VH-VL binders against q9h9l3. Designs and how they scored, part 109

Target 1, 176 residues: q9h9l3
Amino acid sequence: PRKMVAIDCEMVGTGPKGHVSSLARCSIVNYNGDVLYDEYILPPCHIVDYRTRWSGIRKQHMVNATPFKIARGQILKILTGKIVVGHAIHNDFKALQYFHPKSLTRDTSHIPPLNRKADCPENATMSLKHLTKKLLNRDIQVGKSGHSSVEDAQATMELYKLVEVEWEEHLARNPP
Short names: E, the ipSAE of ESMFold2; O, the ipSAE of OpenDDE; V2, 0.75 times the mean of E and O plus 0.25 times the DockQ between their complexes.

## First folded at step 7 (VH-VL)

Design B13 (framework fv_amlenetug)
Fold by ESMFold2-Fast, scan of step 7:
Structure B13 (fold): chain C 176 residues (1-176), chain A 120 residues (1-120), chain B 108 residues (1-108)
Amino acid sequence: as target 1 above (176 residues)
Amino acid sequence: EVQLLESGGGLVQTGGSLRLSCAASGFTFSDYAMTWVRQAPGKGLEWVSAISGEGDSTDYADSVKGRFTISRDNSQNTLYLQMNSLRAEDTAVYYCAKDRYTIFGPFDYWGQGTLVTVSS
Amino acid sequence: EIVLTQSPGTLSLSPGERATLSCRASQSVSSDYLAWYQQKPGQAPRLLIYDASSRATGIPDRFSGSGSGTDFTLTISRLEPEDFAVYYCQQYDSSPYTFGQGTKVEIK
């Protein structure tokens, strides 16, 4: 089987009125949930809105944070050639400015069998929090302190493992 | 003002090759992903390929994987599409287009297109 | 891949009338990552609407977009002669980028 990792990124608001999402933290875990990468990342543009309630990022985290270009190189080295699992992973790849091959991408927000297992409409986009509660009986992203990208990446990998055999067979018959 | 100008289209035999170019001006070229979109005569739009701003990451439609290669030269502000093993169904007007964001956005500027005709 | 289906295929109207164009997605489009383009014969497409409802620079107020999830609409409130064209929706939520098959707005 090809090596598999799960990723979750946190973004802060940059640009006019903080409307641009810029990478500020990235966590990558392996198949067993062990952390392979977890760094705060300094955007090249000034931060207008930390979005702390969601991102968990504070000004203090930017002190000694890894510059975007360096972090991106480290992250891409880990992702290249691997199956990458994420939730709404398009947003993570957008923040990384990176095209990961579709055949090696698994997005838990767009896997019909996973929604079916959660008693949700197959074509709906369900939040990571909802799917994790329904299928793993675990509460994530609780409180006002912001999300843990490590926790989110770990939950995402565990969700994918619930449908991995079925979904990999589907992809083999219906290549993306 | 943003300007995109395609060139390199023409008539080619099945199994042949062509290289398309797109000259860009009026924006910081290396900051934006670029894409190729084609349109067969009388048909709709079909996305073909995209490349990241740095040129180190690419994506392709399944219909062209293994046959087409997208590349860019940021020092010359030029986007390329190398087309190999051409088939009749590759006959189309090929547009280059600029991502509105940085990557994974809609296409805010398009070139005039260049016609590629593939025949026996 | 997300399949976009546009309806109607052809819309025959007179100048001054309202045009309503539909675009339906085979699965939910996240964050309203849907755009509308106008294309006239012999010309490149022109971006009209992005993020489902945001007008592109230079696009007249008579063009508006709405919708979310799987059901999106482009509305032209009062057709001008220059608005008779083909309109395409496009999603950029996931690879591959996909376009609808187009709706032709023609003079009655």
Scores: ipSAE 0.443, ipTM 0.802, lowest interface PAE 2.3, mean pLDDT 91

Design B14 (framework fv_amlenetug)
Fold by ESMFold2-Fast, scan of step 7:
Structure B14 (fold): chain C 176 residues (1-176), chain A 120 residues (1-120), chain B 108 residues (1-108)
Amino acid sequence: as target 1 above (176 residues)
Amino acid sequence: EVQLLESGGGLVQTGGSLRLSCAASGFTFSDYAMTWVRQAPGKGLEWVSAISGEGDSTDYADSVKGRFTISRDNSQNTLYLQMNSLRAEDTAVYYCAKDRITYFGPFDYWGQGTLVTVSS
Amino acid sequence: EIVLTQSPGTLSLSPGERATLSCRASQSVSSDYLAWYQQKPGQAPRLLIYDASSRATGIPDRFSGSGSGTDFTLTISRLEPEDFAVYYCQQYDSSPYTFGQGTKVEIK
């Protein structure tokens, strides 16, 4: 079968008023939660807003950061041909400027059986933090110093594994 | 200053092939994702295909997947759509459009369109 | 695939009146990744609004967008003669890009 990875990216604000989300960190883990990639990434545009409360990114992280073009090449090499799991993963793909095949994409923010297990409305978009607490009894994104993309990617993979058999069967019968 | 000009449309028989071109000017072509959107006579807009700025990533609507191929030549500032195994349902005006940001955003500039008519 | 449903199909109004156009998504559209386009007869579409509420360059103040999640609205505060056209919403939250079926704003 196809190999599976989970991804989580952190973005900083660039452009007018910091409204553009630019990639500043990317973490990728394998099926077992082992880290395959975790790098700080230097955006090509001036950073207006580090969004540190959520991203965990600070100016110091940019000193040794991998330039965007190089990091993107490394990341796409890992993602290509694999089933990629993420939470609100469209934001990660936008930041990467990458079209990953829909048939190989799994978004834990849009899996009805996962919401059902968490006693949440099937069509609601639940946060990663909420689903992880409800289904794995684990607190992530704790405190005000920003999130760990490694922690988020690992939690995302574990959440997907709870519904993997059911959801893969659903996708086989109802291809996207 | 941004200009997009489509060409290559025309009449073609069912099962035939056509290649559309879009000549771009007035912006750094390789920095922006490009897309093809079509509109059947009297109908609404339907997205067809998109390609990243570097040309290394592509996406297609299910209705054209396996039959259409999007490509670009950044040295010539030109976007292409190779259409094979054409069906009557492919009859439409085909628009070339530029992404507003670098990738997967709305389309801020559109060409005038080129008509493709598929009949037997 | 996110399906966008626009309503009404046709709005018959007079110049000077307010037009309110609806776009409803089958799934939540994250980060307000929704745009509105205007298409006049025989012309290519023109971007009016992006990110649900941001006005595109050169677009008059009478056009405004609002909404989030599954319910979005385009408002034209005072219709000018040149505003009678077809309007489309579009989501760019997830692949594939999808458009609504359009709302025609016509005279009378």
Scores: ipSAE 0.392, ipTM 0.805, lowest interface PAE 3.4, mean pLDDT 90

Design B15 (framework fv_amlenetug; at its last look DockQ between E and O 0.03; V2 from the best seeds 0.00; counts 0 for: pae O 15.5 > 2, placed apart)
Fold by ESMFold2, look of step 8:
Order: structure tokens, then sequence, then C-alpha cells
Structure B15 (fold): chain C 176 residues (1-176), chain A 120 residues (1-120), chain B 108 residues (1-108)
């Protein structure tokens, strides 16, 4: 069977008034939650707003960060040919300037069986924090130091495993 | 099995227009970027244009920019190339190609090609 | 624009010999976004190698790719009769996604 990875990204503000979201950290974990990639990434344009309270990104992280084009190449080599799991993953792909095949993409923010297990409405969009607390009895994204993309990627993979058999069978019957 | 079948080539006068089509099957069409590559008789390969899987991003070689328009219809699994203001140097076999992923290359499957001849 | 220059233009060899084809880029190609294609007369190109060194599906082990930055090499360890063809390198790092001019591998 195809190998599976989970991804999570953190963004900073670039462009006028810091309104453009640019990739500044990316973490990738394998099926068992082992870290395959975790790098701070230097955007190709000037950082206007580090968004630290959400992103966890500070100026010192950018001093030795991997340039975006290099990091993107490294990340895409890991993602190629794999099932990629994420939460609201469209935003991560947009920041990577990349579109993974829909048939190989799993978005834990849009899986009805996962919501059902959490006793949430099947059509509701639930936050990663909420699903992780309800289904894994874990607190993530705590405090005001920002999110950890490693922690979030690991939680995302664990959540997907709860519905993996059911959802993969559904997708096999209903190819996107 | 992946299949790509180009059509719409032919003889056209300088300044004329043609629309090329590429019928795709054997894969989830909307998941993949698609590309046109051309090859003039006896010459090498030249990248022409590419389009993302959802069609929201396109790119063109400078030699065709402003004259050619790439598009796709994901409901019909069809890639298009609208070619306007044709010139003699546009004479070539035009291949459609499937990207291996969404990087606008490398191309893991190619069609048979369709010949466009532009007469002066 | 990244210009790819292939050498030699023509490589005349006998079956069983090793072929070494060079592709030099005018500027660095990030993350080895470099592919090799084979094209026989009257046929579409066939992907051999992607990401500088990864063999495409169904490509025999005698084909190997190497290199990084600006210098890339395709090696055919032992030429078979079906390997006499034109070979192109291509970069897909930055638009326009250019091809080299080709190296013809022909029977001596």
Amino acid sequence: as target 1 above (176 residues)
Amino acid sequence: EVQLLESGGGLVQTGGSLRLSCAASGFTFSDYAMTWVRQAPGKGLEWVSAISGEGDSTDYADSVKGRFTISRDNSQNTLYLQMNSLRAEDTAVYYCAKDRITLFGPFDYWGQGTLVTVSS
Amino acid sequence: EIVLTQSPGTLSLSPGERATLSCRASQSVSSDYLAWYQQKPGQAPRLLIYDASSRATGIPDRFSGSGSGTDFTLTISRLEPEDFAVYYCQQYDSSPYTFGQGTKVEIK
C-alpha cells in the first residue's frame, strides 16, 4: 500500500501590511509519528509580521532558516507519491505553492466519520485542538507561545488513524 | 492505463487560429497539471504552456505568450490549447503531457502528438 | 531562463559499451529538478530519470542519473540495441521549463 505522511505548516505575514501569508515552518511526520522533516523556512520576501502568538515564529528562527525554494524542493520530495494527511490542508498547500493530487490528500477538518466519533455534527468544521482534546484526550496549542507544527502534525496523523480503515474504504468506493 | 490523445492539428495560414484538444483517460484528470510541448520538424523539444490541475494557474513560453491560451475542462477530461495569430515558426508536432505531480514537470505520460503546419 | 547545454551532440558507440551523457545548466537547478527523456524516431519522448537520479516506472537498471547544481549526467551502463535514440534533459525548477538540445546516441 501507499505510504502516508502528515504535514503541518506555520506562516508569517509578508507583503503590504503583512496581509500575505508566507511559509516559515513545515513539519512532516510518518505513520508512526516519527519526524521526517522539521525546518524553519525563510520566505523569499521581507517578513512584515512574524505573527508569533499564533505561528511561534521569532526573528532568531529566520537567521539560519532554509530558503523557501530549497525547502519546498525538500518537502515535495517527501510528499511525492504519498498520501498526505493534514488539517485544513488547503492552506498548507497554498503556502507551499503546490497542489497535491486530491486522490492522495486527506483533510481531517472534512472527514464526517471523524466528527461522528467526536460526537460533533458530521458536516461541521472542527478545529484540530477540539478534535484532539475530544478524541485523544490531549491538549495541544496551549499557552501564548504559538503552535508547534511537529505537535500538530503528530496529532493530525493520530486522528486520521481513528478513521483510516472506514475512510479509505469510502474513498475506494467513491474515487474523487 | 493512462492515455492522452491529441487532435485539432492541420494546415492553417499565417495569422490564423487553431484549437488543439487532448482527451485524457486512465487517471484522475483534475489531480494533475498538464502541459503542451512542441517539436518542430527535425528539431528538439520546446516547452509551450502548462496549467494546474484545477486550472487556476497557467504559464507560457515567451514565444507564445499573448497568442496562445491553455485551458482545461475537468468535467470532460480534456486539455485545450487555443492558438491565435499563428506564425511559420509555430509549425510543429504538439504533444500533450501529464505531469508526474503538480510541479509542471517531469512528464510521465505523453500523447502521440498532432501536427500543426502554418503556411505563409 | 535556465539554458541546458548537452554534450556531446552525437555519441557513436557499439552495443555493450557504456554511454555517458552530460547536461550543463546555465544556473543552479534547485532540489535536482532535472529529468532525462529518451525519444526514438516517430515516437513521443519517454521519461527515464526524474529528480536527477530517480528512475521512472519500468526503466531498466542500466539507466542511471547523477549530478546536482549545474552538472548532470545520464549513464547507460551497457548499451542495448533499443537504447540508440536521442536523449533530452529538462529542468522543471523555474519557468520556462527548458529542454536541452539533445544528444543522439547512434551505432558505430
Scores: ipSAE 0.007, ipTM 0.554, lowest interface PAE 11.1, mean pLDDT 89
Fold by OpenDDE, look of step 8:
Structure B15 (fold): chain C 176 residues (1-176), chain A 120 residues (1-120), chain B 108 residues (1-108)
Amino acid sequence: as target 1 above (176 residues)
Amino acid sequence: EVQLLESGGGLVQTGGSLRLSCAASGFTFSDYAMTWVRQAPGKGLEWVSAISGEGDSTDYADSVKGRFTISRDNSQNTLYLQMNSLRAEDTAVYYCAKDRITLFGPFDYWGQGTLVTVSS
Amino acid sequence: EIVLTQSPGTLSLSPGERATLSCRASQSVSSDYLAWYQQKPGQAPRLLIYDASSRATGIPDRFSGSGSGTDFTLTISRLEPEDFAVYYCQQYDSSPYTFGQGTKVEIK
């Protein structure tokens, strides 16, 4: 059986007016929710907007943050060969400037059985927060301190586990 | 006892609009997704639209996308279907249906339906 | 979309006889997300079977569902007078959540 990990990233704004999303934190957990990786990451460009309300990132977190190139190497080493689970994971991969094989990617924002289980329309894009509340009876991303990428990664993994067997069978019959 | 009562049906001209309502009782309305299913005279059943329990997500059949809007008022235990740009082929009995456990079906309770007739 | 084809179009039988209705899907229905409904003239549909083989609450034992993948069957072991109606299958595996065209069970 192939190992499975879940990933969640936080981004800050760089470039003109802070419209470029740059990786500032990455968290990776294993199948059991154990943290494999959790680092603040220093973007190569000047941070214009920390987006703290959502990202939870502050200036102080960047003082000893891991340079992007180093962090990317560390993260890719962990992801290589794994089934990677995430929510709207294309954003994470974009921030990492890395794209995992589609056949080894699981996006909980695009799993119809998961939405159905949560009494949500199949083709709708539901938030991680909503799905987590509905299916796990857990509140995440609460307060004004910003998101916890570890918490989000763990929630994502737990959500996927609810439909893992069904979805893997579906994928086997309908490979991407 | 679960009850679903549709209303708002009637005669409307092509291109016109109509708003259907479904009054629900006998269960915790917000806990369940709700669905509209229609049936043209003498024809079979057609899934039309669905909405999540909290109303934050919706889905539509291709045949009604861009023209119909499903919504709900959980404080009033009411489901709605706003139908715009109506066509002759929209003529049907429209049923309000309760999802048993999840959205999409199965539907364990149905209203008696309300007839919508679209004429030229 | 998943197209459901029911057969036969009409089934003429007498009370007491066994009825076998077929529903075939154009592609595999995952997790057996297949339901059967009964509809009598002038009435709303009623859920009979869900998840291919689970009987809905209050449904008599004479109704049973079976099948998986692309082939599903509704069986009425002994037809009662009140069982003469139209029966629809429906998949809720993927959107749009399509119905079969229906099978009419009529009295011979």
Scores: ipSAE 0.000, ipTM 0.546, lowest interface PAE 15.5, mean pLDDT 93
Fold by ESMFold2-Fast, scan of step 7:
Structure B15 (fold): chain C 176 residues (1-176), chain A 120 residues (1-120), chain B 108 residues (1-108)
Amino acid sequence: as target 1 above (176 residues)
Amino acid sequence: EVQLLESGGGLVQTGGSLRLSCAASGFTFSDYAMTWVRQAPGKGLEWVSAISGEGDSTDYADSVKGRFTISRDNSQNTLYLQMNSLRAEDTAVYYCAKDRITLFGPFDYWGQGTLVTVSS
Amino acid sequence: EIVLTQSPGTLSLSPGERATLSCRASQSVSSDYLAWYQQKPGQAPRLLIYDASSRATGIPDRFSGSGSGTDFTLTISRLEPEDFAVYYCQQYDSSPYTFGQGTKVEIK
C-alpha cells in the first residue's frame, strides 16, 4: 500500500489587523479519498478575521474545536513518514509550524506535467479550482460561503494521481 | 527587549566537531521558530537550519544535512547547533535568528554572530 | 528551491541620491513572502521590509518595498550616509529559505 495522503488546511486571521494566518481547520484524506482527519482547530490567539469567504470558518465552528497544540500533534502523527500531497502546501506547513521533508512532499501547484495537461504554462502557479475544472471537469470552491477543505484535499489527491507515475519517475531520476 | 547572544565559535580542525549556543531573552521563546544563518568571509547569507517552537520539527540545508543537528531547550531559552564532520567550507560567522511570526516568516531579530573557522 | 537573483551587484551613489535594488525569483513567490535586509560591515543583518512592502518596526520611511510574483524592488528614496551597506532579499514562501546574493550600495 502506498504511504500517501493529501492535506488541505483553512486559516483565519489573528494578530494585528488579522494579518497573521492561524490554522482553523485541517482535512487529510488517503490515496482513495477517504477522510483520515477532519477537525476544526482553535487558534491560541484571538480571531480577528474569520476570512469566511475563503476559509468557510464561522464563529460557531470554534465551539468545541480542538486546541491547536493537540490538533497539531494528531496531524503530525498522520503526516510523518508519508508522502504528503497538497496544493500550495507550504501555506499548510506554515500554519502547522511543521517542516515536512522535501523528498516526501508533492505540491500540485508546482508540477509542470500537471500544468501541461491543463494547457497552462509549465512554470505558472495555477489555482486548485482552475486545475480541477480543466482536468477533472469538476467545480470546487463554488459560491461565497468558503471552501471545503475535505473537497479540496480530495481534488488535490485526484489531480496528483493523473501525473503520479510520470512525476514519481521524474523525481527518482532528479531527486529534490 | 528581544536579545539573542551566540557563543561556542572558534577554531576547529577538518573532521572535528563544535557546538554553538544561542541564549534568547525578551520574548516567549517556545512560540517562535528559530534559525541558524551563516556567512562565509566576504560572502552572502546562507540559511543553515531551522527548528519549530516546540522543538519537534526541524529542517536543514542540503549542504549540512546529516552532519549538523539543531535543537532547543525551551526551559533555558537556548538554541543549539551541533556541528559534526566539519569541512573547510563550513568556515563562516553563524547567526542565530528569530522568526517574526511562528514559522516560515522573515527573521526579525538576529544575534551578533559567532565565528567558526575550520582548518586543516 | 526558489533562487533569488539580485541586481545590480554594486551601486555606486552619493548621499541624497535614490537607490533602486532589484530581486528576481526563479518561480512565483506566493502571498508576497519576500523580505529585505540591510547589513553593515561587522554587523548582523537588520530586517527592513517584510511581506514585500511592509516596513519593519523602527525603519525610516525612506525605505520602501514593492513588487509581486517574481519581480521585487527595494527603494531608498534619499540615501543617508548610514545607508551605505549590503542589502539582501529573502523568500520565506517555501523551504529551504533562500537569500539573494546581495547588492552593495557604496559611496561614489
Scores: ipSAE 0.594, ipTM 0.856, lowest interface PAE 1.8, mean pLDDT 91
ESMFold2 (binder alone), look of step 8: mean pLDDT 92; pTM 0.942

Design B16 (framework fv_amlenetug)
Fold by ESMFold2-Fast, scan of step 7:
Structure B16 (fold): chain C 176 residues (1-176), chain A 120 residues (1-120), chain B 108 residues (1-108)
Amino acid sequence: as target 1 above (176 residues)
Amino acid sequence: EVQLLESGGGLVQTGGSLRLSCAASGFTFSDYAMTWVRQAPGKGLEWVSAISGEGDSTDYADSVKGRFTISRDNSQNTLYLQMNSLRAEDTAVYYCAKDRITIFGPFDYWGQGTLVTVSS
Amino acid sequence: EIVLTQSPGTLSLSPGERATLSCRASQSVSSDYLAWYQQKPGQAPRLLIYDASSRATGIPDRFSGSGSGTDFTLTISRLEPEDFAVYYCQQYDSWPYTFGQGTKVEIK
């Protein structure tokens, strides 16, 4: 069966000069794009930079946000044992402080057939916005008020589905 | 200040088992992912296994998956590597290393290493 | 996995000379997540450079890192006797971690 989810996280800046990326929102969708998880998350450290232009996160979202330790436990229960799809997904796993098996990880920023379908160099790292516009004819991350992690997770799953059969066959023949 | 001390290495027969330990001091142990990196005689560095700060998330190199188990005891500031079904190609110096950031970073501190020799 | 290839395998130089070590990645390393380590005989590796160009604590300024994407360089501006060692690059952009095979800097 199709035990596959897509994830997208939003991070805020913590630590010296706001250079540390800390988890502040996580969205997880199933194969069909239905939302399984979508919560604002309170970092354990002081937020120096909300990065609102990109994250969409504002101070008011932190008031009732789920504490990091609790949110992480909930998220890991959803991800464990499933194929997890993301775009530049290593950033999400880093924010979650979580090792997901590479055999169950699908990063749409590193799938050569996907870039090929978008008429992009196979070795280039293309943005989610660019791939979604080229392959799904859909504009995401529109405007200046920050990104929707739900929208990004849904787009990421749809992009993966375009190459799923080809890429899963490739991975079966060439295990990572 | 930061110190990592490995122990438990030695000579073992093919098919045998060994448990390595790494005693950590000088930092808040539970805040950092820890890793084991090995080096065969005269060869380069090979990542073996890693564990998250809480100890609830682990990963392994394909060459050791199913045979090695990483674990940690945060109350004792100690990292472990249980090695089963040892092969001649597992012969190496095993280093304990600390993540520089918390996870998925480079390694800012390394232990002195402990030699594991697997007799053919 | 990202494969890191270091060149040359051995660099034979005299104290006072400049050393330039190369590390090439099989695919792009994002955000400059590339580190360099020094290893002397019988010792553990020591972190020199992280994030491609940031010097680790206590590392002399004669060591510098540069590069991005697939091509990275470690430069030692004026070799000291204690700098003759093996140097490894490591990427931490994608999991699992991978290391280059090493470059030995030896006395001529």
Scores: ipSAE 0.507, ipTM 0.823, lowest interface PAE 2.2, mean pLDDT 91

Design B17 (framework fv_amlenetug)
Fold by ESMFold2-Fast, scan of step 7:
Structure B17 (fold): chain C 176 residues (1-176), chain A 120 residues (1-120), chain B 108 residues (1-108)
Amino acid sequence: as target 1 above (176 residues)
Amino acid sequence: EVQLLESGGGLVQTGGSLRLSCAASGFTFSDYAMTWVRQAPGKGLEWVSAISGEGDSTDYADSVKGRFTISRDNSQNTLYLQMNSLRAEDTAVYYCAKDRITIFGPFDYWGQGTLVTVSS
Amino acid sequence: EIVLTQSPGTLSLSPGERATLSCRASQSVSSDYLAWYQQKPGQAPRLLIYDASSRATGIPDRFSGSGSGTDFTLTISRLEPEDFAVYYCQQYDSYPYTFGQGTKVEIK
């Protein structure tokens, strides 16, 4: 079954010394890489650190951003009941404050066949940038102005498609 | 200070039901995910179930899925675990635990536990 | 699920000695989402270390955590009488959350 989406979130620093990661942007793409959702999100707490070099978030993006509780409701409506693909996806679910069923979760940072195709140790956690360059011959997260969550979600879906048949067969034989 | 107080444990026959409660105080209850962790006599810790701060998202260990239901009442600062179709292997001390940050963190505070004994 | 294996099962030491406890994960734990707990007989677990190396509030400096990926260590630099207990590691990188089987630190 192909009720499958890929997600990537950007977080900013809130709380004491900006150590809390709060959702500030979310992008969701379908199986073909078409954008289903892409919004800037306003955290309920004061932003201490925009982490712009990595997140790409600036103060101007917050002016018309969707409030967290509203954005969360929209996002969860898209994710519920679907196979959700992400890279280090636990961080995205944490930012969303959401438990997604493990049977419907696919984390490209932890798929042994994918690491094997990239000539990396099967138990290692490889970055999205590294896997995309190695397996798709494409540079993402280029420059110092922050990452594109749309680009990252699209790359993540394409990476998963390289091992989809093999991994889905593995999961059918070895249910999580 | 943060306090978690469990209640509802006891002796139950196989196939029976029990409802556990955990009364929370000393923090903004609705801001934190809550978890039930159990420990069989003389054994280690096993995660059982978790619920988001708003109460709208839950997860369960495979061993209890379909039999246990976690819920919370944020107006009463109380966490619940409804246990149905109990088996001898469910015999354990059940701990209520608070997430350290909001969700997907370690557990910074634990209750004293309530013993559930399932008679076969 | 991520399986955590602790070693040794039992450490028999005297007060004043250094204790080194190991926790190995069956797969890489991302972002160092690993915690250590102390449990004394008849008591609930107490959080000691989170994010592999950060001490929880109120935990003495003699407790330290280290490691990343699949290999993690809890070190107690100089055992005090109150430190004799069972210690558990826990990962919170993915659900289901899993705990190691425990290491008992007992008086020699």
Scores: ipSAE 0.299, ipTM 0.738, lowest interface PAE 3.2, mean pLDDT 90

